# VHH binders against RNA 2',3'-cyclic phosphodiesterase, part 4

Target 1, 188 residues: RNA 2',3'-cyclic phosphodiesterase, of Aquifex aeolicus (o66967)
Amino acid sequence: MKVVRAFVGFFTSKSINEVAERIKKEVDLKIMGKWVEPQNVHMTLQFLGDITEAQAIEVIKNLQEISKKNIPFRIKYKGLGVFPDVKRPRVLWIGVSEGANKLTNLAKEVARLNAKKGIIPKNSKNFVPHVTICRIKSYDRKTLNELLRKYRTVEFGEDEVNKIALISSTLTSVGPIYTVVEEFYLGG

## First folded at step 4 (VHH)

Design f02 (from b11 with E101D G102S; framework vhh_nb_b201)
Fold by ESMFold2-Fast, scan of step 4:
Structure f02 (fold): chain B 188 residues (1-188), chain A 118 residues (1-118)
Amino acid sequence: as target 1 above (188 residues)
Amino acid sequence: QVQLQESGGGLVQAGGSLRLSCAASGFTFSSYWMGWYRQAPGKEREFVATISRGGSTYYADSVKGRFTISRDNAKNTVYLQMNSLKPEDTAVYYCAAYDTDSWIYDYWGQGTQVTVSS
């Protein structure tokens, strides 16, 4: 069986796609790593890892069911954070303020239906809505701390969450190439 | 400082076996998914196998039934047992460690050469 590296989520709108590039320029080499290209900015609702074709088909069926039971909603992007924590920062991300509870409920529904079909959730942590902007390789601690403080309550933009997709990734020497396998509009 | 160190590559005849090891340091190994990828001359890097924190395994169709991925959290090591090797398995094999919370590939090893002669 062929396998694909996949996640459930959606691509963000123009309102936020340029934030990674702006922050990268602001920190001027004092935070270095893989900065997310505008076309690759996305929200992950469930990371699936490497799945088989049969598992992908079940995920698609589940997303279709979810799309019929959920209506579009607004979210606001606000604040910067890091995973796992500021002592060992590995991922720099943008948070969600308004609509975070609706995103969390959507992610829980995705995980529940996938688990029912034997597709095990790929993380055990509480879901935190976020958009990754940099995979950190090196950083100046003072610059990172000042960046997080400066942007803690800053609004970066907003989106209407109106679709959900199964997205596959192909890793290349220049970064991942994401392909929408199938997507469904909420309320459709 | 994070490091992934592959070992166990080499030359083997078709039908033979090799076991690759990847020793990890500088991060909390048990919290990461571990994977193997390979790249043959003139080809793109391709997925081979991955193992979750809990031990669930996933394989590329081309290696399923012949290769087995496993991990030893006490030794911070991931393994790839390669059986029934074919000339088309000839490639540089790379170890990868990643955090599934944001699906990032955190770390890559330097690679180890596997050559399968006919």
Scores: ipSAE 0.006, ipTM 0.222, lowest interface PAE 10.0, mean pLDDT 84

